Miniprotein binders against q9ydz1. Designs and how they scored, part 7

Target 1, 329 residues: q9ydz1
Amino acid sequence: MVQGLPGEFEDYLYRVIASLYRYAERLVVVDYPSSPTRRSIDLIVSLPGSRVVLIKAIYDASLISKKEVEELSAVANSLGVSAVIIAERMGREDLLTGVVYDRYGVNMVNLETFENFVSGREEVYVTRYKDIYTVSISSEKLREKRLEKGLSLGHLAYMLKTSRKSIYEYERGVMSPSVEKAEKLVDILGEEILEPIDILTSPRKPVSKRDFDKPEEALVGEKLLELGFKVSHAKRTVVDLVAGRSGEEGVGSRIMIVVKRSREGRERMMSRIMKGVKMGSILSSSLYAVVNREEKSLIKDIDYTKTIVKDVREFINDVSRGRVEENEE

## First folded at step 18 (miniprotein)

Design j5
Fold by OpenDDE base, fold request of step 23:
Structure j5 (fold): chain B 329 residues (1-329), chain A 95 residues (1-95)
Amino acid sequence: as target 1 above (329 residues)
Amino acid sequence: SPEELEEAIERIWEAIRIVLRAFEREEQGRLEEAMEKYREAVRILEEVLKELEKILPRIDSEEEREEIERVIEFLREAIELYLEFVEELEKQLGE
């Protein structure tokens, strides 16, 4: 039971879960924190082809804060996984099926669009940024098909009632056509010019921001940065820090860290560790618990076979020695 | 000013890096050198803390005030932690 969701949020999250269970190889529900309006990640899903995605699921995306989306994006980027928002509306506007929206730099789609995409039923070609709808076109196919038809840039521009420059910008991939122009291009050149949007595109901008919530977290974060990890701090999920490094051999090390918070009770920390273990299992990530020396003795008795309990010094020394235990699956 | 806070933050990161170097000295068995580095980090953080505490009453922006208050809280916790590291080494050297 996901405890503490308002009924409307519970119902929508359950609808999303029930849908995604049909297509997911693995699904983890992230029920931390208990408030859905203060949680950056609701689901982690493994899809066919080893594609892992962090999902924020909310009926009304206007209720998602910028800070939650930035955290979702940062965590996904550091771990080398995708992020998506699944929502039905943005305030008073319903999200259209077959349209990819932008919400603070993360792709946002309705549930039907996401189902169609992951099932391969329907490809998605339309993007909305602000109030502008554009269609994804293959610049290469556009040029190829134009040349096969014997059309010059100027002739095609005339047929579209647009400038030669616009056609040239489409063929360079520096501009996408409007829906109306794309329809005309498809009518002239065929549907083969359409390029499906990969909704699961990883957030492009590395957000290795130095952040500090805890002295121990700051030390760990700085050390991982020195070791060439991408690092992201998280305040609205189970773990406090995530780190990822692409290995020279293509084996990327993923680390998640739970740091004991000031005034955090043992029970709450253990709950985060247990939830972190579930996250780690789908992310192929090592989970570390960084605790004070006094607390280490109290936690060692917990046979959490999948959690490495260290003090901050021990952790830093272990990672410095290259003893990042990659969970070899 | 935002610039003063940025400078304060850079000094905090300098202190954090000094502590990371102190851990390296501890691992090498250079406990006295490690202890001096922890004390150096504490001195830097205490200076930054005193500066921010003096500036805090002059900040009219609630958002900037909350940010400085968060940094002050971090500084207090960091000073406490680094002093614990000193005390642990003092016990090891006194035994």
Scores: ipSAE 0.688, ipTM 0.915, lowest interface PAE 0.7, mean pLDDT 87
Fold by OpenDDE base, look of step 21:
Structure j5 (fold): chain B 329 residues (1-329), chain A 95 residues (1-95)
Amino acid sequence: as target 1 above (329 residues)
Amino acid sequence: SPEELEEAIERIWEAIRIVLRAFEREEQGRLEEAMEKYREAVRILEEVLKELEKILPRIDSEEEREEIERVIEFLREAIELYLEFVEELEKQLGE
């Protein structure tokens, strides 16, 4: 038990890693050389049942920018994986155990809540959006149990001191009850009306903004969009682009792309490729390194068995021909 | 204006799409047509660059200034890259 002091970002990340190693089938630390406060993804975890999740781990979630969360969500959406934020607090407020918070459209929980969820020790029913707490209920079970007790919508509404409309909205799943109303519903109808929250839900589709940082990235990204891939720029992770497409047989192609940066040294590019390979191993994704023709010879000499080194034209031609090498591992 | 930057960005994406069509022409062995498309894309980007460079001194917002400066840097790198594509084809056609 490395009792790291709770205050430093690194100590909290290590605490999260140490916890998740108990439950993960695979765990990859995204070793990006940038400041921890500028990273969108800290961990990639494979959980039982082939559930892959991108994790941002931070002690204080108030230090996460909207842009980092949007990138986390966009990358997860493009790859067809889940995203979660694990945090202990948001500014002056500690995150409650057993509560799922919404942080810019990504689920946020404390470490204990995440451990309880992945271990199956405790189910989570409470959500918080802004300052509003709601309880997750099964709309179907609510209706079923109401009818079993012979209660009309109006009678149940009267018992809850609410409107008939509110009960009808709960039974349609268009509204969730407050904690106080859910407690009364459980008292009347039983606990079977509660519906556990899946913390590992896919992020809401970000509005795909066409971003570009580099000419090569722009070309690659636009071509992948033309081919029907979901594409996201990953400015705050090891790779520069991520793309995913659902196949006809449900096996989706996943692509990660490292684009050679202007003024980036060979050693730094190689470091990013190696780190990208580690990310690819858990995501079952192909890793492409897009370089200029001169750099191609220099990078190919490094037998990264899981990296396809192309120039931008070769890459575009290969993907256009449907030659996306899926890593069948 | 924000609208001028959005229009500039759309023209940049048009140039990017033209370059993608140039790659298709190059793959088809239509090297002269590919080269003309690369030159077209360069011309568009040079026009956008010139417009943004004129606007940049008039922007009082630091955030907007930084955004335009990033786009200007992209334009410079893109022009350089697309000119390299032209030069490569010129060598192939001159041999």
Scores: ipSAE 0.702, ipTM 0.923, lowest interface PAE 0.7, mean pLDDT 86

## First folded at step 19 (miniprotein)

Design ja5
Fold by OpenDDE base, look of step 19:
Structure ja5 (fold): chain B 329 residues (1-329), chain A 95 residues (1-95)
Amino acid sequence: as target 1 above (329 residues)
Amino acid sequence: SPEELEEAIERIWEAIRIVLRAFEREEEGDLEEAMEKYREAVRILEEVLKELEKILPRIDSEEEREEIERVIEFLREAIELYLEFVEELEKQRGE
């Protein structure tokens, strides 16, 4: 029982969890003790094909803040994983099945759409940005099929009651057709012009923002940036920082950092470390606990087999020497 | 002004980078230079803190006020931490 979630939010999260257990290789519930209602990440799921996804689950997506979505996107980008929002509605409007919505640069779908996608039951072709629906088509296949039928740009444009420019923009991939125009294109050229949307696309690159939470966190974050890591502050999750660097061989180092707070009791920090270890296990990331010198002795005695306990100086020195302990699985 | 806060933030990041350089000097065994850099960082943060504390009463926006209050809290904690770094090195030099 995750104590302290509002009933409606808890109920929907449980529905999402129950669904995802059918398809996930691994599932981790991100339990954050200090802000159960305002979390950027609710679930981490490993899907077939080594696809790891950070999930925000919310019944009404109008209640998710821009800051929560930005944090979700930033964390996913820093770790080199996907992010998705699963929601049933946006205020008064129910999310349609088979539609991918854009919510602050993160893909948002209802639970049924996500289930259909991960099970391979149904492909998704429709996107919504604001109030505009468009259909994903292959620009290359559109051109190919048009030429196979001997249709000029002008003739196809006439058949669609549109401009030659619009057809040319579709074939260049600079514009997607409306639902109505896409239906007509499919009727004329066949369904092979449709291009399935990968819901699990990497979120748009957030710029690593410097943030002031704690002095130790600021030092750690700045040093990791200097070393060429993508760094994201994770104020609304169990860990304080996440960082990732792409290696030359495509195996990127992933690290998560829990920084002790001046007012944080040992028990609360230990709870965050334990939850961070669970989060790290699915992300194949090392977990660091950054503490002061006095606290280091107090935490080292705890057999947290997958947590590296350092003071801020030791951490900075270790990462500077290239001693990022990668958890070799 | 928003510009004054941005300038203050840039100075804070300068102080943070100075502390990172102090760690490098400490690792190289140059404890004197490390202590001097920590003291320099503290001086910068104390100046910024004093500036922000003067501006805070003049801010009418609750959102801007909360942001400055968060930065002030950060500054106080950072000054305390960097002074502790100096004290630790002073003890090591005296042993």
Scores: ipSAE 0.714, ipTM 0.925, lowest interface PAE 0.7, mean pLDDT 85
Fold by ESMFold2, look of step 22:
Structure ja5 (fold): chain B 329 residues (1-329), chain A 95 residues (1-95)
Amino acid sequence: as target 1 above (329 residues)
Amino acid sequence: SPEELEEAIERIWEAIRIVLRAFEREEEGDLEEAMEKYREAVRILEEVLKELEKILPRIDSEEEREEIERVIEFLREAIELYLEFVEELEKQRGE
């Protein structure tokens, strides 16, 4: 177990920010909670083509737990956006440039790989799979080029010094070749068989989860689930609940909610609200603050044009009538 | 014990859904039915709270104890909130 120094955490985050700033159309820093190892999201960027990506940036990814990564993944899925981890190592293993790793179902790459990908300088073809490095190939192009050269499965297997079964499995897409085998395949069939990896994929499974953090949050979350939203309750970022409902053109609407947390003072809640407003702006969504009567007094000075303040009953009635902030497609 | 906590949590979600129905009755103007639903939800939460408070002293695991204490805190806050909903409706009736 190796503990990073506080300056090391901040230095790395700033290096990631500086790098991505030149490529992102917009970039929002999420520095709450203050501890890098206790927050699920560090950055939100919009890239050319209106792609929004939630980013966890940490030098050593072994220092974040499954809970942080699962929250990152759940939030991204509920909002219909991408998620990625940018890191330089995982425990004792340094991350290689040009390789996509997996951390609890979220793509993980080093900074250079991410830069090369978003700038268009390099495609990514290699993944770390079951403790080996494999190369992404197009099953269709592999079959097409093999047939074009008049090679049978057995003949190609002979040339690669591998089994006919292996070639069959490559062409079915159920197995990816090692780097060694892929180099031989490219030598024989050409580079056209290579399939670029899109490292900015969204989580595939629904991740809606019920949660008991605050009574208001639980009521809101349950109602949104009843209305068909994907819902995620967050504990390690600026918002407490995110929800999205897919429309014909993607996520039809997005809802982000802040609720006062236990033992949270006015200043800390206001800080989360302001940071949540910035998160909402990059997602083209307003932030809701769901509060009771006492809590309304605590936050009465906020900018109501950017933050919509409701009590639980008002919010529930508004969403039930279809009065939610819509994301224009 | 894990099954008891899981059953308690499901009863909590039942109460939450009852409150959502109470909001609907209130919007429809059925204030008496809404109050009945709020009170029903409170009774369910009070029963769950008492059950969890009896279980808590027997828990040796720090992780399990923290989870139950968190649920107990939620229950107390929820009961207070739901009772406030009742009080607001009682004021409307002059009671």
Scores: ipSAE 0.751, ipTM 0.937, lowest interface PAE 0.6, mean pLDDT 84

## First folded at step 22 (miniprotein)

Design jd3
Fold by ESMFold2, look of step 22:
Structure jd3 (fold): chain B 329 residues (1-329), chain A 95 residues (1-95)
Amino acid sequence: as target 1 above (329 residues)
Amino acid sequence: SPEELEEAIEEIWEAIRIVLRAFEEEEQGRLEEAMEKYREAVRILEEVLKELEKILPRIDSEEEREEIERVIEFLREAIELYLEFVEELEKQLGE
């Protein structure tokens, strides 16, 4: 069953926007494609400390597929930014405040949890994976505090009504205790053993791969990979390709590219370009449009100060010479 | 089969890299070398296309058939694009 009608998708997104406006230094709404369940990114925010986060905001996360989440994750990874899903439900289950969920390798939290985290009001310690609620523990502090108290693995296991192997695995960081066990551990060893979860950690599954979207995209993507960029091809947002790398002697580079799709009309491409410029501004990245000579006339009223227009050969030659990495502030 | 498709994909990426080298040759003024690389890339893609068209009728899996059809579409578009590179360079060389 689905709780929301189309208008309720918009209502939740506006709830998230209204909440985050108080904490974000900048916020960009990405409303392309128009269907909320088919786009991978709804918001981009910059938080204090120059932390950029790509956000999927949807009331019921069961309505977004693996493909959309994997694209969110890949784009964030390639750009060197964070990704988070903000949702209130997963199917028939309400998301609990203070709990981090996993959706195809991307952290998912309810809005209150996200607000508490970014405001500094509350740390997050609890993770849910399938049916298991576990608490994040510092392996180092756990061992340290156990030894300070003179407790063997066996003695601590007895006190928790668990096995010696479990305590050993907690101290190695390969297993996390249940909430019940963690409460007992804190009672015995103190709160110092708790390890806050950074919900803005980069997605666990790094993705930088080749793809067969369009011949032009394949050439561009492969060249950027050769130059050491992390590259992602995107189908469910305003841009077709994103790339990023850290500068060894200077400024990190982020590249965002729109390629005209074979059946795409002028209005749709112009819409993607306009929205892509906004996305690029928060990422401190120029938008590139890779088009052939005839296609340049399709986008003749574009703002060339905000979008760089090249054919595939021009782009490849420019990036080979370092022109695409050029930034000025 | 999955192995045949994987081989085809690897050859496609070889052709893509050859075109990238052709861009480099052309930028450095080695136009004949660039043209030969564009033509080599086209030959590779045409051979892969022929092989995929040959195996497509033998595929019973709807999922695998759709994957092969998508790759075939890519190949046709790429061959057309690379042939445009060859044609432009032929004009420069007086052919």
Scores: ipSAE 0.758, ipTM 0.940, lowest interface PAE 0.6, mean pLDDT 85
Fold by ESMFold2, fold request of step 23:
Structure jd3 (fold): chain B 329 residues (1-329), chain A 95 residues (1-95)
Amino acid sequence: as target 1 above (329 residues)
Amino acid sequence: SPEELEEAIEEIWEAIRIVLRAFEEEEQGRLEEAMEKYREAVRILEEVLKELEKILPRIDSEEEREEIERVIEFLREAIELYLEFVEELEKQLGE
């Protein structure tokens, strides 16, 4: 049971990092803010198949609030990437290997499950749903195998000791059988009916928010929404705003923005900028700092080859003309 | 009170969108139209600010009071920012 103490959290995060180096093409550690229980994102990895995944890694997932998970989900959705929580337990309950859990609409698995999935060693078939374990079934294969055996919905329902409606719902993909029912289905119809779960799908329940902390951020966010971007405002990671839009090539444009936060000093802002640059590199996106004259002076020694500095009016004018999209491509 | 705060927030977003239109007018060289829009946005925010300041003393919930105070702080910063846009545009018109 880890309470998010820096030493214990760093041990688990290090364990996750060490495991993922074997499989990740690129890996970026996001260690801001400094408290592990107040961060929405701990890692960003690029996996084989050009899959980018935002990861929250914490030993006991009960230490993550809804706000942290909602931000993780929103950021992933806006950027068009995946999100996952890697944890070993939820309160007093240990997470089972080979099972996908849900935490506020984000998939959650233990480290062994994640390793087995990304290495291709084992597929995942089981989800914890409404306090029961269900098995992922191919609706099409279920129907095919049932018809091949000459079984009606009612006949199969009788064999499983379930309702005709349940079999119908399985074949429509609306409902998944319990482990017990799935074992009977496999005994009757064969293992071909099983369908692997892709634990790296985009968050299923994204939260779309229009929000504001600073006037400049509000103007930028609203303009990007007008231009068709998905926009998320963030408070628990290194950037303040992320935006993404599909293009002809499928991934489109990605924009990441830092503004000065309330009572933030030079050191903290510079740290966020440097870490945001690393986040942007794995996402193939430039980092923008939207600042006024005084704020620009605060960060005057940043690396301008890696961070684009604009005031709010300049940024809005540039994005309206498409200059921001051109610079990111 | 949640309904009053929700209405205030919608008025704030209206002002934000007016400023975005002002940027467009200014980019197209329509400086007088841009300045009128900046000033309209400021007037909207000032009215919302005064409304919220009037109701704040009557709020008994500490949570609701803190939320309204946060919005008031945003309003003050936004008014200051938008007035800077007006000032910069006034300089352009005097040239």
Scores: ipSAE 0.767, ipTM 0.944, lowest interface PAE 0.6, mean pLDDT 85
Fold by OpenDDE base, fold request of step 23:
Structure jd3 (fold): chain B 329 residues (1-329), chain A 95 residues (1-95)
Amino acid sequence: as target 1 above (329 residues)
Amino acid sequence: SPEELEEAIEEIWEAIRIVLRAFEEEEQGRLEEAMEKYREAVRILEEVLKELEKILPRIDSEEEREEIERVIEFLREAIELYLEFVEELEKQLGE
């Protein structure tokens, strides 16, 4: 029995897709739940203002592993794009509208919060990390407005029933106030102290990590690192490696690489390449398929105009020569 | 120890870097130098593999065991690939 997604999970994913289509300039669903065990979808969305976002949508975010979130973050960082999780729940708790959750260094919001943010209908100021709610306040505006009111750090601290140190830490941006303290600060100093949260800005920047799954992938990854690319191995995505480099002219080269798996049939690799091409259409990235020399002849018939088929040595040599074929759109 | 695995991983990356340099030598037409670098990389990986295979039975942590098993699998595949590079160059030099 293909245990389909529980109807509720599938319905939620369709709601997310339908919502995103209203706001997206371009949208690609990277991987539909082809497996009945898939509870999430990965999307690439181009939003107004040339903001590209990797979205993981899932009904229950408690089902997303730390490794999946870290991979999402790493891929986004390597490509120079944002990552967001859209979820309805986290275990038994519904995600609150107007709250940005920190889920392993990636922002997580419910669909309504994301819609409000993207449409500019409502700004978001509340962050939750674990069980702690905090409000985003401009450290500069807090200090400015405090001084305009003629309040010392000690006087404001007294009014909030907190320490002088806490006020000083707020003004340095090293600590955010609780909801209760933020409400009191707004009452005293005005709403201008609030700093809207950019949901598309990740709370943590991952560092490129060396990883190896395949010998060819390891060679490619290391060479791209040597060439100053940010590299991420994407074990759970359609592509095996993603890389990005900021160019001198601000146009960063983005590379996605599908490495043939030793046990992977041609059809499965072709499916990954086709999905990679779809991803590339939004990411303005080159797609490479790295194959063995013997297999290159079998894949040469892939006159897919947007996929460069190379063996590992040819790929390394081409990239070393600066022959990153950027898809000129 | 976790430290021994980290050291083994660094040796693997050194071998990978040697192979990348071998590609440069091969591209420059220095096939003999490339072949020697591939052989060097293979030797390094074979040593690491032997070390990890000795450690594997002593690991009680299932998570650590799975990690070492993944590294061992990588090493086997990498050795095979690099030996193929050697064999290809041996054919070219023997012609």
Scores: ipSAE 0.653, ipTM 0.911, lowest interface PAE 0.8, mean pLDDT 85
Fold by OpenDDE base, fold request of step 23:
Structure jd3 (fold): chain B 329 residues (1-329), chain A 95 residues (1-95)
Amino acid sequence: as target 1 above (329 residues)
Amino acid sequence: SPEELEEAIEEIWEAIRIVLRAFEEEEQGRLEEAMEKYREAVRILEEVLKELEKILPRIDSEEEREEIERVIEFLREAIELYLEFVEELEKQLGE
């Protein structure tokens, strides 16, 4: 068990922050939970072009659990934002610059690759899934350029020492060529066949598992689903639930919810709310705190945080009436 | 069985939907109807809880056991919360 020293995790996160601060319009550090190995989200970054990204930063991506990545992906999907893992290693293997890796359905790159991408210095064309390297090629451009050269599928297949079926699958976008085959395709057809990988793609839709963690959270989650929100439960970040709905005009309402736990002290909940407010400022999301009626009086002093404090019934009634206070800021 | 747990989970979600309907009734001022729905939801959850508590000792898989234990904990907390909703309405109707 290579227990990465607590200092190595913090040092790497600081390196990622220092790098991204040069390119980010806004950056929020998500320092909850306190243990780096229990956090699904380390950073929220707003990039030029209104691109918001949830980032997990970890030196060795072998230490990130499937559940953390699934939560990162689910939260990003519900909010309509991107997710990425920034890492230098996967166990004993160093991540190559200019390669996009898959980690449990989320794009993973090293810091240099991410810097090059966000700065527009270098485009990324290579993906690795398991032990297979493939090159991203435009299926449309491949076909176009093949036809411009007067090449049949069979002739191009012969030149690549591959099957006619493989060329047909490339032109349908159902298969990507190996690096060796892509190099030969570029040599024959030109570089215009290459399609840059957008690292900031929306994560593949996680099946929103209805999680039975808290009764209040279950009620809120079900009601938001009924109202047509995408909902994700979160156990490894500041908020307990996130929801998003795309409006007809493309302006989506985003909601983050902190649900008080029976065993959670006031101070801990207040800390989560304050951190949630920071997250909301980048995500253009309303922050709700759901508390018991008896505890509502104890938390009302939070009026300064733009946090809406409600009991579960009040919350459900308000969202049902379309009173989602959109932070228009 | 995994199937029995899935059925129990579906019953839990039905109880949750009943509580959501009870909130609508309460908001519309139909407090008696709301209270009946809360009591119905509690009854459903108590039945599911009783079934899961009977099955729990017979589960040999540690993973399945932990899952059922989490559901049992949820059920206990949900029953407590829904009973609080009943008590609040009983006070309002008794005043």
Scores: ipSAE 0.703, ipTM 0.923, lowest interface PAE 0.7, mean pLDDT 87

